# VHH binders against F-box protein At3g56470, part 6

Target 1, 367 residues: F-box protein At3g56470, of Arabidopsis thaliana (Mouse-ear cress) (q9lxz3)
Amino acid sequence: MVTRRRSKKKKKTKRKKQSSKEKEKYQTFINLPCDLLQLVISRLPLKDNIRASAVCKTWHEACVSLRVIHTSPWLIYFSKTDDSYELYDPSMQKNCNLHFPELSGFRVCYSKDGWLLMYNPNSYQLLFFNPFTRDCVPMPTLWMAYDQRMAFSCAPTSTSCLLFTVTSVTWNYITIKTYFANAKEWKTSVFKNRLQRNFNTFEQIVFSNGVFYCLTNTGCLALFDPSLNYWNVLPGRPPKRPGSNGCFMTEHQGEIFLIYMYRHMNPTVLKLDLTSFEWAERKTLGGLTIYASALSSESRAEQQKQSGIWNCLCLSVFHGFKRTCIYYKVDEESEVCFKWKKQNPYENIWIMPPLNLIDLPLFDHRI

## First folded at step 15 (VHH)

Design r5 (from u4 with D56S E107Q)
Fold by ESMFold2, look of step 21:
Structure r5 (fold): chain B 367 residues (1-367), chain A 124 residues (1-124)
Amino acid sequence: as target 1 above (367 residues)
Amino acid sequence: QVQLVETGGGLVQPGGSLRLSCTASGFTFSSYDMNWVRQAPGKGLEWLSDISGSSSYIYYADSVKGRFTISRDNAKNTLYLQMNSLQPDDTAVYFCARVDLSGSYFQAPTFDIWGQGTQVTVSS
């Protein structure tokens, strides 16, 4: 019932009385109490929220505040058959296909802070890619084995960005390579191997509170502190779950989580106690929503039920014979599949879009 | 010749106890995780317990936790299952099984060697 841009004709002098009535209505609308303004803005789609933010300073502040609350991670998938990738916003159930032939031959190594670390195994090229802005930041080349993992600490636009990988595990030694942004070359460090002999594969790496945590295929957790140039293997292993068919490791605000997945049972969430190094099952998420995938994890706290995706695990793998990503509501022990299908669901990656979406090409309806 | 042989099954009254043994031969026993699995009449396989090669890690299914105890003696190449407080629902053929070493810690184990099984019958 409220028309925001009614009567934009500036040379309608013979309609002066009507123009004055329209200005009075616009001023009345602008002067809404803050609580009513928040309610109106909260019901707008993102595109209309952005348009509303241009009305006045008070509306701008309200729209931007609500915009941040509603932002959620998107899914990305790189095509294996052409030079395209697909982005999907589950909150709006909208997708976008983009063509970017400069990434032909690259695979994703790691995702964090809205950036992907990309590697071409034929040329040994490394680069950071932001799929929303299409910015690329090249890195020095490095040879990596097929199943070697690499991670980074933060966005490459930060002067604190650090890359980390384990390049060699021998009976006696572990070799680590790191790269600090703007350095001339990779730094190599060698440490005594404190893992059991069959711990030669690192499956999961997360960066949390200044250190890299590395999970082996045999359940051991190791850490590397780059500020101290320090390596150690933590005691204990997570509980074995005989029905599981895989796991994801993730972090949120310094806390480390492990999520067991099953074909025919509900997922299990474990939290690491960093003082005792014991793993404990979590029966609730306490308002957290965790977005987990094999190459990255995102999380956020939801204060209210605005999007229908809150207080749950968002998993990027298919469930039994369903080749879909799922949302699992821990408190309800229920799942919701969403309409996103890909050939290999382990290659679906959660990524956080930038807060300012209106200046991006993704809102151009011609693509 | 790789072999697992179970013994110790039999008939027991409800509330009774049995101890199963599984003797291994033809492989380095201490290098393998070992499991007990059972099959009730007309039902599928039910995993019961897992013990690591060094006995450092032991796991139980909820249905038997607190009543059954898995152990091993690597010097004798023998796996054990002490079963207490037996109920009619525990009636089954009990198998020992060797875990395939190729799997991930986070996935369900697969078994490459099985015993012949031993029958446990709880009266009624």
Scores: ipSAE 0.170, ipTM 0.493, lowest interface PAE 3.1, mean pLDDT 76
Fold by OpenDDE, look of step 21:
Structure r5 (fold): chain B 367 residues (1-367), chain A 124 residues (1-124)
Amino acid sequence: as target 1 above (367 residues)
Amino acid sequence: QVQLVETGGGLVQPGGSLRLSCTASGFTFSSYDMNWVRQAPGKGLEWLSDISGSSSYIYYADSVKGRFTISRDNAKNTLYLQMNSLQPDDTAVYFCARVDLSGSYFQAPTFDIWGQGTQVTVSS
């Protein structure tokens, strides 16, 4: 009877030793240098990042830090023909298909602070849409021309949100419409037209420090101060006329930048001097990354080089270039081209994702 | 007395046409740029078109371009708006207005003189 008890103890010890050796193999990854760990984690999809964050404290910290860093702008593709939307993360080179039946017939007009301004040319409906939360904020109806640009100052969740558009440019006058949050109606303002008589249209609009800056197709810069109901044409012009569809204007912490390409040349970056209102060429972005699109451009000062998109111009589609995403390093005068989906320059826009990507309904959080 | 008086409004079917007139009095009509503005029910003012004193410069808002024609007869002190291809969305009170030339060019000019307006209704 004594002999049967010995064999069961040996099988338990072998299973414990195998489990300890398997645990030891996994322990080798715990001692990865932080930079390497971050590099590995940066390659993980969000789902796997979440899983990885459960491994240990060090991994958790690394995973969370990268979740915050990956707040680089995403590109939204929107088809005019089939109401399909696609999100693209350039850092991860991943796509996510989106379906918004509520946006049927709408086009994207502008993007800022994670919100899209959407317009329906058939119904004249205007609304803010958050593609991450699917929240909608309707605005009063407005007739808009096809090429009419519109901008807003901040997220519609703010009571200080202001919409701005130029509705008409005549020989003598410019008509501006503004909508302040919670207003019942659009405010109309008329100013004397001081633009050159060469069929100016406004192609780029940015908001900075309480003022809308408006760039014409001819390179004239105008400003509108809503608080003062003041409009002026600034004397400064960029050295070269920005080509149609090849000019992007962006704001970063009160600074205004103009990016343009002329006849397949390398991008030129200009910075506006807010004292003289002259444009000065910049040979460096100073750590700034600019995500440029025809409808809206975003800027980001990134702290970590993890995505490879650092201190560069990120251009989704540029007229005249092979349909590629271009990363241009201004300081090195070098470009990297990535294959990009065939798209119209006006069928995509950069958008800032929320800081907490975990809360995105786009990801199946079913662990 | 300086005055503007609009006439010619009425009910019209979609696709129809109307001609508005604005008669000016009390000032040198030919010295002023004249404007047409409309206000739809529950909406703000929409500027439609302007015409210089000499009629040398004419431009339109995109909303009415190709459909509306502004003109003036300085001998008659009258501003006109020919409206063609009218749609329900054109339903509004239409005003003629004179721009106040005394204001700063950098500030929103005020229309110093307004007509009473004429109602245009486009309905089937």
Scores: ipSAE 0.014, ipTM 0.292, lowest interface PAE 7.6, mean pLDDT 81
Fold by ESMFold2, look of step 15:
Structure r5 (fold): chain B 367 residues (1-367), chain A 124 residues (1-124)
Amino acid sequence: as target 1 above (367 residues)
Amino acid sequence: QVQLVETGGGLVQPGGSLRLSCTASGFTFSSYDMNWVRQAPGKGLEWLSDISGSSSYIYYADSVKGRFTISRDNAKNTLYLQMNSLQPDDTAVYFCARVDLSGSYFQAPTFDIWGQGTQVTVSS
């Protein structure tokens, strides 16, 4: 660099520099009281925290002590026509297009902990895929119906990873298949069917506190406890029928949330009471930000760690035939649009990148 | 009776402009998202634009973005499409359509009410 506006050690991209107006703004903040400085710094994303740490000794100490490495969820889109996928970071409005032909013919079943569970309906292959590292962990084959949901409990790198699906529901029986890491084959368990008549699909599955919670399209909530090999149907039902493809269920710190996404109503959030198993509508997310996907039964809910995007539903939805990423403010019943241009919402999934995202080759901005 | 009626089509030179109107009757117009869709000769339907009931959210197909502007006047129960910089491949029958509210935001819309259409022809 010919001009030295910042320390050499803090500039990895020699073409970035602060404007004169931005530098003047940082200098104005030098004399802020410590508590006010901490408030300002706590609101900064990592890139701006790093920039602010170069202002003076007082700012450096505050920025380092308050530095929070935030990884916001990204969107992933699998191309319909080739063997590529696109990763999109809506906070930075940047994308990466990547090629991975080994996934030709696979579709996404579930997303959790930075991993996708992928299924090929022609070969009956299952595998875990991490789109950031491109690691694959194959699983034993299993035939799945098109509308059959499968979920997993945690990353496949953990010895505790468990896959769960309901294989069939008859009037008399429910058949469940599970797979623990390192097992040789799928375990099949059969239970008496305790669902109401005419239940035919499970629409949402989440894992929380060692148990899979399973919600049907008619509002019946069931649980499977793998440690007890126990299945039961819980008494509570949401005030309105969830239906098909119009809801999303997620978990945060043991709490279960259900989100309705139908066009005839505003996006609506319910919270499950874990003692009565009744659902109650929430007019606020309590500081959580929830990322909802059409094909994934779970997006990460985040605590209020990220200034600028908080206490909202982050959605990949259709308005007309244009797929749009929005932030929906439940408290205000309003949405704010940010652009994502890919046209297949069934292949658009929120996924958590690894915490060391900046160090990945995907973010090298050099030519 | 629920009805949509398009007007304002016609012949125009390349580079010209037209404004289409769609008058709604028989339903609460402001409660529905409204769309414009066109069909060129011998081709399928092409979605053009979406406007929410309050006009708070407006979206365009890439093929018309920057050239076409959707708007609505809820007091007059009328949907509009301002078309500028028209090209010969914009020649089509243009329909207004009411979005069916029974679907989810995770799916492309379906339309339960259509107008009969208005012809737009762009030629020298």
Scores: ipSAE 0.190, ipTM 0.641, lowest interface PAE 4.0, mean pLDDT 76

Design r5 (from u4 with D56S E107Q)
Fold by OpenDDE, look of step 19:
Structure r5 (fold): chain B 367 residues (1-367), chain A 124 residues (1-124)
Amino acid sequence: as target 1 above (367 residues)
Amino acid sequence: QVQLVETGGGLVQPGGSLRLSCTASGFTFSSYDMNWVRQAPGKGLEWLSDISGSSSYIYYADSVKGRFTISRDNAKNTLYLQMNSLQPDDTAVYFCARVDLSGSYFQAPTFDIWGQGTQVTVSS
């Protein structure tokens, strides 16, 4: 009985090495962190930004957000004769004529965040006006002196909007009025006058970080904190006495700047030290461009050298005997006079245009 | 009747001293801040000093700081100005004045009650 040893052929099961094709997760650029996307888009020229905006909604939003065309402030010129306003974009050298019959008899008191504070001395009416949308926000009536300065904290569309003005300065007391958005009445506060007694008027008022900074014609700086209902006069004085003409105060990201321009002199820029409350001269603005007029100030940090304008002051001033707007490069100590229309500095107001200018009926796309 | 009456003016030599007085009547003197103001010939009004009702706050113009001293006696309804080291430039009519506290105007040198003034002449 020959036991046939059945040789069990061990079938070598070729383990097919499943090459795990690592699905290279094509990290679609769609999932770039917003910060990185913004960084990338920020480096794109406008043409490419527009192209990039067509990629997806996220890119579109990023592109549009970065198309923060740091829109340079525009100038509003007020006609003395026909209630017409001229908007001028210095960057594009474009003019737009506007007519606002509803503002007949009104004067500008202040400009900020694309809004004009308007006052009618005959009716004592005060209102916010947006020249781009023609929106009006009325406020309670207030008697104001011609030289009385007023400021507001932010756009009146915000519930945090606060108006501020000094309504009386006596030897002993200062009277302040404030108006909160949607309030029925002005709030009145009275403080001891600790200012110098000789002809003190408030010339410049700016709002920063919850506080109104008030500069007098003598160079004294006072602070008003609405939240604390607190008034204080700071000890620091600018090195040079600011004159009534050509003194501008502006705020940028919590920093306070003072610009002096005397007849026949180059502008001087001072920065306030918020710790010591002393003014220090600045020879550079670190890429900051400041737009200033008697009743308005705007500042922009230019990311792109596109215009070649760094550390530039755009000032509506009386230069010598002429009413003009000047560009001054602080770091180069050079003045570039652009052919500005001869306008009264008090009649030239810097205003921020809306980001979406495309929707503004103002630019007749017909040209 | 509300009234302020200045006294104590006169002729003094340079370097001399004078003490002016202002007597108040017709109002609660202690409730008001009081001021000294002067007017030199051909010049406008110049504020010199103020003192609060309680004397807690005192201020001086730079032109008189260190030389003049303002004080008050509320029991006597009297304001004082001690003037030392007088100079020819201090020649003026000196007024005591009560500040208008109505807050209805935007002017620094506004007073509602004035004295008639007292002449101070500083001359060699």
Scores: ipSAE 0.011, ipTM 0.255, lowest interface PAE 9.5, mean pLDDT 81

## First folded at step 17 (VHH; from r2 with D56S E107Q)

Design k1
Fold by ESMFold2, look of step 19:
Structure k1 (fold): chain B 367 residues (1-367), chain A 124 residues (1-124)
Amino acid sequence: as target 1 above (367 residues)
Amino acid sequence: QVQLVETGGGLVQPGGSLRLSCTASGFTFSSYDMNWVRQAPGKGLEWLSDIYGSSSYTYYADSVKGRFTISRDNAKNTLYLQMNSLQPDDTAVYFCARVDLSGSYFQAPTFDIWGQGTQVTVSS
């Protein structure tokens, strides 16, 4: 990444003052594929939507059709056999098929702040990928076991970005690897193993208030504080009904939620009390919308919207020719939802699109 | 291309009967266990019944035992739910769902394909 957003804004300002460069930029966007144009316009704030509607007749029609856009996470589906990707916007109930040949051989590990962390299990390459800008930020290689999870703290454009994974759990010790932005190599830290002595794998990792929270398959919750280089296993276990077929963990404004899914029962939603470290079952989401996926989840507190997607648990499913979502109302006053999802941690993940689309590469001369 | 389509819903008086059908396409129907699930207005999903691909076993939720009968015709790629003695609290959207046969010996099964649902309303 030689150019930065600050540099692009200065360069764009100079180019906008030059009439010939400005005309070429607008002509390029007029010829965009329809699906990409719709994605760009759907994410514009109202002010920019109005401006874009004045570009040409094609843009006007697209902008007017999408002007009442509600910001929400998008669901990305990954093909197992080729480089195709499907983006789904649940608020518009629209799909878009894209190709990212840059990601050939990669699988997704985690999503946060509009970035995907991608891993190639054959070459051991790690990289961050932004599907909206196509920016790539390579990371040092690391071997990971098939079921090993990795997470990061914030966008890789921040100097505070930290990658975290647990590489081994033995009888006597636990080994953590971290990578802090611009370091030369991974840092290895070894701690006394305080987990229960049986099968311990990590199901979910969430970063909240400077700390990584890690949930094991046995229900242990551990934390890693990178500022203190401190690891510990927290007391308590989340209550679990028999027949659980998976779990999701998410964070919202420092609060941590755990969702257990069942074949033929309603999901169970639990909230962690950060003072006592006890889990409490919730009968309502309290206005929170949770977008759950196997590797990472998104959450938003939203007022009621015209789309009807608020105060619910949103899960991916497969229906007919398209992959879509189910919406669960935990408080039993739910709207009807459709479609149930297939559990595959690498098939889909939620991602937040950028709040301001003006910096997309479609307006950048780099294209 | 893989698809489940429910039909047979409608308005019924209390004590009446309906027969729901679910037509499957795009997969080998006889290889999959099939389920019926419903969602009442403002409520969560409620599992109702399961039938094995061989038709050798059927299972029912306590709420519908003795009133509902699941069956399938593998030659017609069709799943059925016969609903008798319907009451107002049976009012819901009824979905057919395909059981995902992948997974480990230690995991409960999941549903990977759903229909759009059909509305059943029980009122005087």
Scores: ipSAE 0.000, ipTM 0.152, lowest interface PAE 12.2, mean pLDDT 73
Fold by OpenDDE, look of step 17:
Structure k1 (fold): chain B 367 residues (1-367), chain A 124 residues (1-124)
Amino acid sequence: as target 1 above (367 residues)
Amino acid sequence: QVQLVETGGGLVQPGGSLRLSCTASGFTFSSYDMNWVRQAPGKGLEWLSDIYGSSSYTYYADSVKGRFTISRDNAKNTLYLQMNSLQPDDTAVYFCARVDLSGSYFQAPTFDIWGQGTQVTVSS
């Protein structure tokens, strides 16, 4: 009985040493401190900013935040001959040509919040126009004098949008017209004329905190409160008569500024005291950049030192016989003239571009 | 009395040079921008050059740029126009004019005071 010793072959299970793939910690630029990331992104041209925004959520947020900083007002030129419009970005010194056949016969009256108020003197048509989206919002017709100023409170996409104009000034009465968003017709209000006898025209109109501020050529400031249907002429006057010289009025965060200058003098900056309704002279813009033309003004607190357009007045004006844009640094008392296209200040207007300029078909990304 | 008086005009050959002077009186000269304007025979007024009261800024028409130089001496109440490389087409009466300070920056400047003009003739 031969006992067959079954030799149990121990299968040595070769434990495959899983080579610990050293996770090479790819130090991804994803973990850059926010300040450093912003610093890097701030140095990128817009094209590269856009590319950078596609990297990750953190980069996107940083890129977008810096894009907002770059949104300086653009200047729109209006051709009298061929219904062409030219957009100029002073920060980038770039031009874009636009064609709006739908605006044939229209003139620009005002600009705010990226919208143009357009008027046709032949048909008496008024419309809001967004040059970036080509959106149009028609309004009821209104006859307007050539020198009649008009302003609106905010974008017409808001139900709170108010349009305002003074249609008549007589010895005894002033007539105001307002249009509320979605209204069927203009509202007419008549008030006693309390303006001085040497009144000629309203030159500047701005909206702030529910009130229209109207500056006359004689330096008188009038207020209209649509909510109260109230008109008042303020007793306070600028120290110098602004009407005879270039005068710009602008609003920034509820504050009203008046800039006036003589050709041979530095600009004077005044701030309105909303309590006393007196003008106080300011020696500085306090970091504010003001973009102004005959028809409108924009103000921005820009932190971007890079464009050189910081804490200054950017003005579309006649400099001598030259039609040009000038930059005046108030704090430095220095002036720089840019070589802009020769245009009449009444043939151009400042406009705020949308934050998402990248999505605008207007910029041939091929350049 | 407010007055501007031009001098220095005359006959010059093509390629020659002239210096015009305009003497101001009756006002604070340094407070005003000054201009040179010319009128050729049978033509309208042509603006040539502008200088600010502070003399910090000068501007020229394309027709005279690089050839003409505007300057001022406020201590002497005098405006100058150095004209070089003169051509027959530069033949005109040359005027100095004071800018009206009542003008708006939104409008082309206007002149409130003019000189009588000085004749410049460029001929071979």
Scores: ipSAE 0.202, ipTM 0.550, lowest interface PAE 1.6, mean pLDDT 83

## First folded at step 21 (VHH; from r5 with S55R V99T)

Design g2
Fold by ESMFold2, look of step 22:
Structure g2 (fold): chain B 367 residues (1-367), chain A 124 residues (1-124)
Amino acid sequence: as target 1 above (367 residues)
Amino acid sequence: QVQLVETGGGLVQPGGSLRLSCTASGFTFSSYDMNWVRQAPGKGLEWLSDISGSRSYIYYADSVKGRFTISRDNAKNTLYLQMNSLQPDDTAVYFCARTDLSGSYFQAPTFDIWGQGTQVTVSS
């Protein structure tokens, strides 16, 4: 327990000259050596860590260092029945419910850099939404098919933000649409279809090192380089497995990972060799923790095992009638976190919270 | 003619071992993922293992992982299954099967070519 080693003061009493002695005593506690302070702070949940960071400069530095190490992506569940959203932090096993009535009718397309890309299939409206600040950046309208994926390269507040989608795959050609920040309209590019099979959907898209990697439902990997307006289908394919009915793709520091999962079987992790474009199985994550859902993925390297989520796969799946976040140790038995809700989930997506959570409406520090 | 022929089945005591072979003809063997599938008496088909054409990817069903080893010799167009620690529940007809290259990577694989099967019986 966090409080197992703490000693509570049963009674505080005041006496003559106690005001000066109490001030000296409080300053002594504040001046604890950094190593001891970090031991105490490592037992605090995030909310209390934020509050502790306001005590003094030494506490602030210790709290922020631990907070950065422990910060994980959050999972957002989207309700079908109303405008409610549930944010779940797996590192703290905490959730909160939010309401965004301005997003009524929208579905989520992609998440990156703390932003959601949202699409209204009835009005063809497209916008970026930051659920932590409620900032909204509208984009030009675009019609999208129900199975069409869209991704973006970075936050829409950057002049480098680029939206990317594959609008059609026909026998003869592939049509791509891109939108560069502050452009007047969408750019359409058409390329010869070089896919092995005639009709494919792109089910996984990640942006890495200036290019979009696109994986089809048939296992073909394609690359779009927006700086060169260049499209090509890369050689190689991941292996098939009987009973596999889901995949997840993620990027970390320029490396591309693919995860296969079927029901409750342990997932297989593959890493793309960016020279040969062959997939190699990984027996360990090397301290990397991967957070994946069907529409997005996030990753981070853990420096220390302080949050209890380390060197594992954190996958968002529908397990029976429950939304669930499942932790898998590679080549070990899974650990399952169940969160049952009455509302029926339709979509979920991982999103990285901003590093400075103190001034957000989800956390208070001045009450 | 495209063909798969299994050999090496037989009777074995519980805890024993067998090695199955599957010889392929009529197609470029090294271009295809190959599988072992079994059918126990009165049961449906059970997929056991898969090996890629390059031999770089190998998968096992949980029921046989650690006991069975799949391998292939692409020069001899032959697929193997080494079966150790056999138990009565392993009694079945064992088939080799070629993965259909036209299938989806995100769905269960289908098999377009099957062998005739070889009987494995584990009984004392």
Scores: ipSAE 0.005, ipTM 0.229, lowest interface PAE 9.9, mean pLDDT 73
Fold by OpenDDE, look of step 21:
Structure g2 (fold): chain B 367 residues (1-367), chain A 124 residues (1-124)
Amino acid sequence: as target 1 above (367 residues)
Amino acid sequence: QVQLVETGGGLVQPGGSLRLSCTASGFTFSSYDMNWVRQAPGKGLEWLSDISGSRSYIYYADSVKGRFTISRDNAKNTLYLQMNSLQPDDTAVYFCARTDLSGSYFQAPTFDIWGQGTQVTVSS
């Protein structure tokens, strides 16, 4: 009778020792310094970040904090050949393919606050689209020229959302159309054209502090105040004429920046003086990262260097840089080039992802 | 019939002055912005100046700014261009043109009505 009891005790001790060694191996990661933990977690894909967040409270907090920090803009590529969209996170160097059959025939016009403005040149349909939620907000139809630029002030979920476009430039008059949230129709305003008579087209539009700033291909800056229904051409010009397709304008906390590239030169950054309306060259971004594309540009002040994309210009496919995304450090005058798929400058745009990426239907939670 | 007729052109010495007139007929003159455009020999059309129907807005090309003055008399259906300090480079056919308000965003100056033009020659 005595011999059977000894064999059962040995099997229990071996299982306890293996479980304790496995627990000890996992315990060694719990004691990682917070900085190191954050560094490790910052390199995890979102799927793994979610998994990691289930490990312990400390890991959860670290994972969530990094999810919030990784609010860097994503690049969306629009294929003309198929209804496929590619999302690219430059910070993680990861891509995701999306399919939006509802956007068949649409082109991207603008992006802000996580929303895309989409236009169908065949049906003249205009809509807001959120690629993360697949929400659509239809707008009244509008005929737009291919090169006509359009911008909006904020997310269409806001009652303060305003769409803006210049529909006509004649020798004597400029015609502007605006659409306010919940309006039935486009509002048309006509102003005297005070631009130089050198075939100006509007290439960049940004909204800042209640005003639309419009940059022409010749470097003239105009402003439109919707509240006052006021239009004016500002006296300031960039020192050099921005080249076609190499000019990006962005807004950050009330400040307006112009980035332009001329031929083989390094990017130049200008900041608008809102008092004198003159452009001043900046040799530093002051911690700002600018994500520039032909249709829209985003800016972010990132405190943490986690993604390696910090205090730099992130330029999407530029005509002069065939198939290349460029990270340019203004302070160091250095660039890193990444080769990407052949894309049209107008077939990509930066978009801000939602803060809660976990809620994105894009990530099959079927773990 | 809608018509614009320019007058006042001629030969003038450098530094001289001329006053051009354009008489409009067949439309409500005061409702339209009017323009002066010129074409020098072997060159394209050059816009010089415009004036709104209400006279509230006036613009000049840099090439003529400070030398030329556009004005209009709506009661007489007449557009004027006072040209001072004329130079040899100002030699051209000068046209009066009505602005077309239906112009497209990407189109060069859209004028829907033109005069026949008047010759201005600046020569010593």
Scores: ipSAE 0.012, ipTM 0.244, lowest interface PAE 9.0, mean pLDDT 81

